# Ledger of designs, part 67: VHH binders against q9p7j3

Target 1, 174 residues: q9p7j3
Amino acid sequence: MILPLFPETQVHVFVYENVSNCAAIHEQLISQNPIYDYAFLDAATILYKKQVYSAIIRALEDRRDEQMKTKTIHSEVILSLSPKTEISSAFRQFSMTKKSKNIVVVKIDSKLTEEEEFERLDKLVEGNRVEFSDEELQKLIDFKVLKKNYKLDPSTLENPLASILSSIALRGYS
Key: E = the ipSAE of ESMFold2; O = the ipSAE of OpenDDE; V2 = 0.75 times the mean of E and O plus 0.25 times the DockQ between their complexes.

## First folded at step 4 (VHH)

Design m15 (framework vhh_6qgx_2)
Fold by ESMFold2-Fast, scan of step 4:
Structure m15 (fold): chain B 174 residues (1-174), chain A 122 residues (1-122)
Amino acid sequence: as target 1 above (174 residues)
Amino acid sequence: QVQLVESGGGLVQAGGSLRLSCAASGRTFSDYTMAWFRRAPGKEREFVAAITWSGDSTFYTDSVKGRFTISRDHAKNTVSLQMNSLRPEDTAVYYCAAESYDWGTFSEYDYWGQGTRVTVSA
């Protein structure tokens, strides 16, 4: 996929359910293996496609403006999901962990097509691919996690999209 | 000013033990992955062990698994490497390193110590 505000940047988003090797992937991320240069998100934290796209756009804006707080564009996507600019809190809240079961994987600046990235990721991720769609994401979300991460009250939890997007767009200023 | 200072290196005979310590000053590293790397004479720097800020997970290179143990003390702002059953091939300068837990690929560790020398004789 291509974003209208960043037409030069290729973006691919993948969703995997029932992943059995999250501990092994986590080990590769800690060792900084370049093969794993993706944003690995816990699907329990993602409710909408627009949530992911908003974080990607914010990360790309921060890169454009030379205001990235993390070392890679993929780490910046993870930070950008958070309503705060605290790196450790963002990773604790949104990143895949050793115990994750369902993940969302983001690749930015890919030289590969979506299908070629699937072939590559299928070697890294031991799970079932599902469509990146609001319907599939809503099967994997944990509303307790979502409420905590975005500090949603009961009134906003019934229709949280606008609050989530505002939190991402106003990160560090709200 | 941020500084990592290693200690505990020295000369030891094969089969012996050493405990390396890394003290951090200038800031706290509670949010940081702490790691040990080593560089043997004529070799490139290699990863030895790491301990994450999240969940206190530990990681080891295959050659030291079961022999080395990494641990951290958040109150003292230190990380330690307990090295047991030392072998001559463990001879190297050992470096303490700290990285923010951003899982960045192509990212180097943010902070490095000067290193402490470990020599294991046959």
Scores: ipSAE 0.006, ipTM 0.294, lowest interface PAE 9.4, mean pLDDT 82

Design m16 (framework vhh_8emy_2; at its last look DockQ between E and O 0.05; V2 from the best seeds 0.00; counts 0 for: pae O 9.0 > 2, placed apart)
Fold by ESMFold2-Fast, scan of step 4:
Structure m16 (fold): chain B 174 residues (1-174), chain A 118 residues (1-118)
Amino acid sequence: as target 1 above (174 residues)
Amino acid sequence: QVQLQESGGGLVQPGSSLRLSCAASGFTFDEYTMHWVRQAPGKGPEWVSSISRSGGTINYATSVKGRFSISRDNPSKTLYLQMNSLRPEDSAVYYCAARLYGSETDYRGQGTQVTVSS
């Protein structure tokens, strides 16, 4: 995909359900294996495509302005999903864990086409590929996790999009 | 204070072997993924190898796979790189680095020079 504010930046987003090898993937992330240089998110935390895109845009803005708080653009995406500025807290809230079952994977600055990244990533992830769409994401979300991560009250939880996007855009400014 | 001290570099001929060591102090060594990174004159840093906290997961750059072997000894807080079948292209300053995934804790030593020349 092409982002209007960053037209030269190649972005791909992949969704996998029923992933059986999350523990193995997590070990590769901990060891910082470069072939796993992606943002691996727990799908239980993602409700909308716009949520992911907002975090990507924030991360790209921070990179453009030389204000990244993390070492890689993919880690910056994970941080940018959090309404807080603490890296370890953001990873605990949003990144995949050994116990994850469904994941969202983001690749920025790919030199490959979406299809080529798909082929590469399918060798790493043992799960079922699904469309990156609001419909598919809403089958995988955990509303209890979402409510806790964004501190949503019952009235906000009925239509949380604006609140989530504001939290991402205004991270650390309240 | 955190300190990483590399040693074992030197001048050797092509086909030779060298073993690099990195002594760590000032942090909990067995909680960090450890890396070897090298930098040749006029080039940016190139990642060489990584070893997980327990030593259970090991990765290598394609250019060194099959020739180099990374290992660690957590009780002595030491990281090693066994380099076999050295080539002129392996000439570089070799640095050890300690990193935590999900944290920006990133430590790096002063480096040790490896020169492979006839």
Scores: ipSAE 0.285, ipTM 0.627, lowest interface PAE 3.1, mean pLDDT 88
Fold by ESMFold2, look of step 9:
Structure m16 (fold): chain B 174 residues (1-174), chain A 118 residues (1-118)
Amino acid sequence: as target 1 above (174 residues)
Amino acid sequence: QVQLQESGGGLVQPGSSLRLSCAASGFTFDEYTMHWVRQAPGKGPEWVSSISRSGGTINYATSVKGRFSISRDNPSKTLYLQMNSLRPEDSAVYYCAARLYGSETDYRGQGTQVTVSS
């Protein structure tokens, strides 16, 4: 996958449902095992493909501008989903936890094709891959969590995309 | 005050062994994942090994796997790195680091020099 402003940066995004080993993956993330150097997101917090792409673009812009606040581009994606600048809060709200059941996984700067990256990731994740699409994401979202994470008003909850993207784009300006 | 104090470095010949220690104080040692990171002159930092809070999950860089062994003793708040079959390319300053995933609380010591020379 190619992002308009970063055409030489290879990005892959995968979605898994019914993941049985989130606790084991979480332990590897806490241990900072380089084999697990991906952004593991709780799918309950992701409603749109554009939500994920906007966070990736924001993280890449911050890397380009030497403004990253976290240690890796993947951890920066997790931060970039948040409307706030506090790292621990962003991870608590958006990162996969040991209790997660469905996940979105992002790889940035991949030197592998999508299929090669999938083969590697599939050895790590015990779950069923589904398409990275708004249709599949909508089946996995928790709207109560989405509303809380982005402080959505009742008037915007039926069509929250603009509010969510604005929150991602404007983080750190207010 | 948080302190991480590395020791056990030195000048050795290729094929030798060294045991590095890292004494920790001023924070709750058993809540942190511990790491060894090394940095050779003119190079960026290179991750060497990590060990989970309980010691149950251990990972190594490919370049040291099979030669180095990480361990920790939570009661004494001490991290160890047993380095066997040392090579000239292992020469570096070795740092002990304490990290929480997704947190701003990362601690690193001042390092101990390891030099492997013919």
Scores: ipSAE 0.018, ipTM 0.434, lowest interface PAE 7.2, mean pLDDT 87
Fold by OpenDDE, look of step 9:
Structure m16 (fold): chain B 174 residues (1-174), chain A 118 residues (1-118)
Amino acid sequence: as target 1 above (174 residues)
Amino acid sequence: QVQLQESGGGLVQPGSSLRLSCAASGFTFDEYTMHWVRQAPGKGPEWVSSISRSGGTINYATSVKGRFSISRDNPSKTLYLQMNSLRPEDSAVYYCAARLYGSETDYRGQGTQVTVSS
């Protein structure tokens, strides 16, 4: 996928359910294995495609403006999901954990087609690929976690997307 | 041109030792953290070990701790992996990888085959 605002940057997003090796993946990430150059998100924290896209765009904007707070574009995506400015908090909130079952995987600056990237990623993730859609994400979301991460209250629950996007966009401004 | 060339692999019996080498060229070796990664058939890539630019920080996967030893020689631009007490589960293609600190890019070699079998 090519984003209109970033035509030189190819982005791929994959969703996996029933992943059996999240602990192993997590270990590789901690070890900074360069083969695992992706943003691994806990699907329990993701409700909308637009949420992911918003975070990706925010990260790309940060990179463009040389304002990245993290070391990699993928880590910046994770940070960008959070309404908080603390990197550690963002990772705790949105990053895949050893106990994760379902994940969203983001690749930025891919030189491969979606299919080729999938084949590569499929060697790393032991799970079932599902469609990257609001419908599928809704099946995987933990609303308690979502409410906590974005401090959603009854007044915002009618339109959580607006609140989420506002939180992402206005991080550091409120 | 950036090049990483692994060598030293082969077929050995369990309990034996091997020493892998990785010859680097075409980039500033001492600016990169160096890694060994292995991939067995039907399995995903597994990180094995890493060493910092100066060699001051070394890490190992739990599966190889106490048996493997990573080292580097910056003047000769060479990375090493001493593998002792080899086990059948250590059988894999071993890759040398270089990553610049703060960079999103990495370099990898073509790998060297290690087979441990009775």
Scores: ipSAE 0.013, ipTM 0.263, lowest interface PAE 9.0, mean pLDDT 91
ESMFold2 (binder alone), look of step 9: mean pLDDT 84; pTM 0.848

Design m17 (framework vhh_8emy_2)
Fold by ESMFold2-Fast, scan of step 4:
Structure m17 (fold): chain B 174 residues (1-174), chain A 118 residues (1-118)
Amino acid sequence: as target 1 above (174 residues)
Amino acid sequence: QVQLQESGGGLVQPGSSLRLSCAASGFTFDEYTMHWVRQAPGKGPEWVSSISRSGGTINYATSVKGRFSISRDNPSKTLYLQMNSLRPEDSAVYYCAAELYGSKTDYRGQGTQVTVSS
């Protein structure tokens, strides 16, 4: 994927449904195993492709400007999904958990092609890969979780895209 | 101000037990993975045990497995290490450490001395 402000940055996004080994993956993430250096998101929190891309762009801007709040670009993506700048809250809200069933996986700065990353992830993730598309994401979203994470009122839940993107881009600045 | 305060160390004979405590303040204790790390004179630090935020996942170094038990009490913001069947090789300064996944900040206490000798 090509991002307007970061055209030479390699970005791959994968969606897995019906993942049976989330507990095992989670243990590898908290032990900081470098093989698992990806952003592992709970798909229950992601409604749009643009939501993920906005968080990626924000994380890359923070890295460019030397203002990352977290240890890695992948953890910065997780933070960037949150309307707050508090790390533990963002991870609680958006990161996969041991009980997650469907996940979105982001890889930045890969030297591998999308297919090569898929082969690698297929060995780590016990689930079914689906297309990274708004249609597939909308099957996996939990609107109660979305409303809570972005503090949406009932009127904005009908069409939340602009509110979500604004929350990610501004992240407490405005 | 962030503070981790270890206590419970001392001089004991081989085969004895000790219970170490680590009192935490100045941060959201129940969001952190907690560790016990020890360092003997002239040696590098050795990881001893870890406990996840909820207490649901616990790991031990091979050298202490079956003898030590890690636990935490999130309401009181305290980490514990129950040490049984102590050996001279367990003599070290014991530190508690707090790690937040994704954060650049890891916290460590001042340590408590454990000496196992006859």
Scores: ipSAE 0.019, ipTM 0.394, lowest interface PAE 6.1, mean pLDDT 86

Design m18 (framework vhh_8emy_2)
Fold by ESMFold2-Fast, scan of step 4:
Structure m18 (fold): chain B 174 residues (1-174), chain A 118 residues (1-118)
Amino acid sequence: as target 1 above (174 residues)
Amino acid sequence: QVQLQESGGGLVQPGSSLRLSCAASGFTFDEYTMHWVRQAPGKGPEWVSSISRSGGTINYATSVKGRFSISRDNPSKTLYLQMNSLRPEDSAVYYCAARWYGSKTDYRGQGTQVTVSS
């Protein structure tokens, strides 16, 4: 996919359900194995495609403006999902854990095609790939987690999209 | 204060072995993934190896796989790199580094020089 504000930036997003090797993947991420240079998100935290794209756009804006707070563009995506700019909190809230079952994987600036990235990830992830769509994401979301991460009240929880996107785009603003 | 101190470098002949050490202080060593990174003159830094907090996950760059062995001793807060079958292209300053997953902040030592020459 191509983003209008960043047309030279190649972005791939993959969704996996029923992943059985999250503990092994998490260990590779902790050891910073360069083969695993992706943003690995817990699908329990992602409700919409636009939520992921908003975080990607914010991360790319911060890179363009030389304002990245983390080591890699992929870590910056994880940070950008959080309404706050605190790195440890963002990773706790959105990153895949050893106990995750469903994951969203983001790759930015790939030198490979989407198909080639899929071939690589198919070897790393022991799970079922599903379409990156609002329909599939809504099967994997945990609304208790979403409510806590974005501090949603009952009235906004019924249609949270605008609140989520505002939280991502307007970090530190009212 | 956070400190990492590398040692064990030197001048050796091709085919020789060296064991590098990195002594850590001022942080909770057991909570960091540790890395060895090297930099040759006129080149950018090259990642060499990493070891997870428990030592359960170990990774190597393709160029050193089978020749180098990373290990750690958490009680003594020390990281090691055993380098066997050294080649001229292994000549570089070797640094140990500690960083948290996702953090921009890392700790690096001053490095130890390894020169492999006949």
Scores: ipSAE 0.000, ipTM 0.186, lowest interface PAE 13.7, mean pLDDT 83

Design m19 (framework vhh_8emy_2)
Fold by ESMFold2-Fast, scan of step 4:
Structure m19 (fold): chain B 174 residues (1-174), chain A 118 residues (1-118)
Amino acid sequence: as target 1 above (174 residues)
Amino acid sequence: QVQLQESGGGLVQPGSSLRLSCAASGFTFDEYTMHWVRQAPGKGPEWVSSISRSGGTINYATSVKGRFSISRDNPSKTLYLQMNSLRPEDSAVYYCAARLYGDYTDYRGQGTQVTVSS
């Protein structure tokens, strides 16, 4: 995918359900294995495609403006999903854990095509790929997690898109 | 931008003392456990010492226990390593390090070289 505001930047987003090897992937991430240089998100935290795109755009803006708070663009995507600027909190809220079952994987600046990245990830992730769509994400979301991460009340939870996007866009406005 | 900057290394004789400092910026220093790690040429990194957020919990590698002392000053956002009774095997680049809970990357400074030889 090509973003209109960042046409030079290649972005790929993949969704996997029923992943059986999250503990093994997590160990590779902790070991900083460069093969695993992706943003691995817990799908329980992602409700909309626009949520992911907004975080990607924010991360790319922070990189462009030389104000990234993390060491990698992929870590910056994870931070950018959080309404707060605290890195440890963002990772606790949004990154995959050893106990995750469904994940969203983001790759930025890939030199590979989407299909080549999928073939590579298919060797790393033991799960079923599904379409990156609002319909599929809605099947994997945990509304209790979403409510806690974005501090949603019952009325906002009925239609949370605008609130979530505002939280991402206004992050760091303290 | 997370920054860790070590200083205080140098060339010393066996039995000497050195005090290393690490200036931290770009993150909430007083919310992190901080570490000293070292790496000698051709060797993998070796964990040396850790200190909890408040300074209440301190741990040392067996190789430095009783000779090195870790401390921190949260108001000035500085981590210290007091190294006494230095030995040739302590020669290494010393790195100040922090890992955020759940962060996939260790934050390390550029390092400061310590060489113990006569």
Scores: ipSAE 0.000, ipTM 0.154, lowest interface PAE 14.1, mean pLDDT 83

Design m2 (framework vhh_6qgx_2; at its last look DockQ between E and O 0.48; V2 from the best seeds 0.00; counts 0 for: pae E 11.4 > 2, unsure alone 62.4 < 65)
Fold by ESMFold2, look of step 9:
Structure m2 (fold): chain B 174 residues (1-174), chain A 122 residues (1-122)
Amino acid sequence: as target 1 above (174 residues)
Amino acid sequence: QVQLVESGGGLVQAGGSLRLSCAASGRTFSDYTMAWFRRAPGKEREFVAAITWSGDSTFYTDSVKGRFTISRDHAKNTVSLQMNSLRPEDTAVYYCAAESYDYGTPSEYDYWGQGTRVTVSA
């Protein structure tokens, strides 16, 4: 996929459920293995496709404007999901952990087709791919986690999209 | 800001042991993943071991598993690498590194020490 504002940037998003090797993937990320250069998100924190797209767009805007706070575009996506600017908090809240069961995986600046990227990623992730859709994401979300991450009150939790998207878009401007 | 100072390097015979220490003297390193990397002459830095900020996970490159142990002391803001059964192949400058990412994507570590040299003679 190509985002209209960033026509030279190919992005792929994959969703896996019932992942059995998150601990092994986490080890590879900590050891800086470049084969694992993706954003690995805990699906328990993601309710909407637009949530992920908004974080990707924010990360790409920050790269374009030379305002990135993290070392890679993929780590910047993880930061961009957060309403806060502190990097450690964003990773604790949104990143895949060794205990995660379902994940969302983002690849930015891919030089591969979606199928080719999937073939590479599928060698790394031991889980079952499902569609990147609001329907599948809603099955994987933890609403208690979502409320904590975005400070949602009862009215915003019942219709949280606008609140979540504004948190992503406006982080650091107040 | 984190300032890292390594110590404990030196010359040791193969089969011997050394204990490296890394002191964080700026901000406390309790919020950081701490790691050891090493660089042999003419080679790129390579990962050796890491310990998460919580201390609940440790990681080792395969060549050092069972011989090296990473640990941290939150009260003293130090991380240590106990190196047993040393081999000539372990000869390198050892660097302490700190990263604010406990879990996440691959990235460069944010802070690095100046390094301490370990020489293992046959």
Scores: ipSAE 0.000, ipTM 0.324, lowest interface PAE 11.4, mean pLDDT 83
Fold by ESMFold2-Fast, scan of step 4:
Structure m2 (fold): chain B 174 residues (1-174), chain A 122 residues (1-122)
Amino acid sequence: as target 1 above (174 residues)
Amino acid sequence: QVQLVESGGGLVQAGGSLRLSCAASGRTFSDYTMAWFRRAPGKEREFVAAITWSGDSTFYTDSVKGRFTISRDHAKNTVSLQMNSLRPEDTAVYYCAAESYDYGTPSEYDYWGQGTRVTVSA
């Protein structure tokens, strides 16, 4: 994928449903296995492609401006999904957990092609890969989780896109 | 100044037991994942065990499962590693490490101790 503001940056986003090995993936993350250098998100928290892209763009802007709050670009993507600048809270809200069933996986600065990353991830994730599209994401979202994470009232929950994107773009200016 | 200090290392015969402790100072680590790593002579540092910030989830490398137990005491701001049925292959310097978050990306341990030496004789 090409981002207009960061055309040299390789970005890949993958969606997996019915994942059975999230606990095993979490163990690999805790043990610092370098082959798992991705951001693993719980798909219950992601409603739109634009939500993920906005977080990626914010993370890349913070890296460019030397204003990252976390140690890696992938952890900065997770932080950037949150309307707050509190790292532990953002990770609790958006990260895959051992109980997750559907996940969104982000890779920044890949030295591999998208196809090579698919081959690699399909070996690590025991689930069904689906298209990264608003249609597929809408099947996996948990609206109660979304409402809580972005502080949405009932009226904005019916059309939350602008509120979500504003929260991501204005993180730190709350 | 945030500091992790390991203790409890020493010399033990194969089949013996040791308990390592890690004391944290400068800040409480109740919201941190705490881990033990080791470095054997001539080898790279490897993961041994971790306990998440909740204290409910523990992780172990395959070679120590069933023999080692990690635990934490939030009130004392400590993490411990009970090592049973020790083998010569467990000979290493053991390091305590902590990170402020533990989900969604490979763990980045922000704080490290200086290590405590464990020698297991055949």
Scores: ipSAE 0.523, ipTM 0.807, lowest interface PAE 1.2, mean pLDDT 86
Fold by OpenDDE, look of step 9:
Structure m2 (fold): chain B 174 residues (1-174), chain A 122 residues (1-122)
Amino acid sequence: as target 1 above (174 residues)
Amino acid sequence: QVQLVESGGGLVQAGGSLRLSCAASGRTFSDYTMAWFRRAPGKEREFVAAITWSGDSTFYTDSVKGRFTISRDHAKNTVSLQMNSLRPEDTAVYYCAAESYDYGTPSEYDYWGQGTRVTVSA
């Protein structure tokens, strides 16, 4: 996928449910396996496609403006999901954990087609690929976690997307 | 802006133990995953162990599993490596490293110590 504002940057997003090897993936990330060059998100924390895209765009903007707070674009995506500025907080809030069951995987600066990237990623993730859609995401979301991450209250729950996007956009400005 | 200083290296006989310590400067110690690396003579630097910022997860290279234990003290801003059952092949300069996120590659760690030498004699 090509984002209109970043035509030179190819982005792919994949959703997996019933992943059995999140712990192994997590270990590979910590054990410095370079082939795991993705942003691995806990799907329990993701409600909308626009949430993910907003974070991606924010990360790309940060990179463009040389304002990245993290070392890599993928880590910046994770940070960008969070209303908090602390990197560790963002990762605790949104990143895949060893106990995750469902995940959203983001690839920035891909040189491959979506199918090629999927084939590559499918070797790393032991789970079922589902469509990257709001419909599928809402089946995987943990609203308790979502409410906590974005401090949603009954008034903002009427339109969670607006609140989420505002939180992402205004991170560091309040 | 984070400085890392290792200590605890030395000469030890095979089968012996050493405890390495790394002191970190700054106020954001809890934001960093801490790791130990080592570089043996004539070899490339290799990952040894890591502990997440929360301390809830530890990771080890296969050759040290069961022998080495990584731990951290947030109150003291230190990370330690307890090395038991040392072998001559463990001889290396050991480096402390800090990373601000959970994706750790040797080239992506933000801060490194000067290293402390560990020599294990046969």
Scores: ipSAE 0.018, ipTM 0.311, lowest interface PAE 6.7, mean pLDDT 90
ESMFold2 (binder alone), look of step 9: mean pLDDT 79; pTM 0.809

Design m20 (framework vhh_8emy_2)
Fold by ESMFold2-Fast, scan of step 4:
Structure m20 (fold): chain B 174 residues (1-174), chain A 118 residues (1-118)
Amino acid sequence: as target 1 above (174 residues)
Amino acid sequence: QVQLQESGGGLVQPGSSLRLSCAASGFTFDEYYMHWVRQAPGKGPEWVSSISRSGGTINYATSVKGRFSISRDNPSKTLYLQMNSLRPEDSAVYYCAARLYGSKTDYRGQGTQVTVSS
């Protein structure tokens, strides 16, 4: 996908359900294996496509402005999903864990085509790929996790989109 | 356990059409994404198309978009690839593939040969 504010930046987003090897993937992420240079998110935390794109845009803005708080653009995406600037908290809240079952994978600045990234990820992830769509994401979300991560009350939880996007866009401003 | 059997290949002229079929057995077909992959002589495998469990999500390689159509019939456990406007570069052995939950590799059939030449 091409982002209007970052037309030179290639972005690919993949969704996998029923992933059986999350513990193995997590180990590779902890060891900083460069083959796993993606943002691996727990799908239990993602409700909308716009939520992911807002975090990507925020990360790209922080890179442009030399304001990145983490080591890589992919870790900056994970941080950017959080309403707070605290790195450890953001990773605990949004990144995949050994116990994750469904994941969202983001690749920024790929040197490969989308088809080539699909081929590589299919070798790393033991699960079923599904469409990156609001419909599919809504099947994988955990509303208790979402409520806790964004501090939503019951009235906001019924239509959380604006609240979530505002939290991502305004994180750390002033 | 898992078995995939492709059929429908053959020798055709450029611009022709072919329909490939894949009969699946040994797993719950309607619970898995299905894929078509092809391999030309001396080349590595190339992903062609994917279809979700219900058929609601379909993806194509750029090289075949607008010409090929993937579909599935869950009651009969069959995957299809309708190939239109065939080109010489489409010549390859075509495999259907499934990645089962917990499996590291795709299960593939024996393949069916498609040759496009004049």
Scores: ipSAE 0.000, ipTM 0.118, lowest interface PAE 18.1, mean pLDDT 82

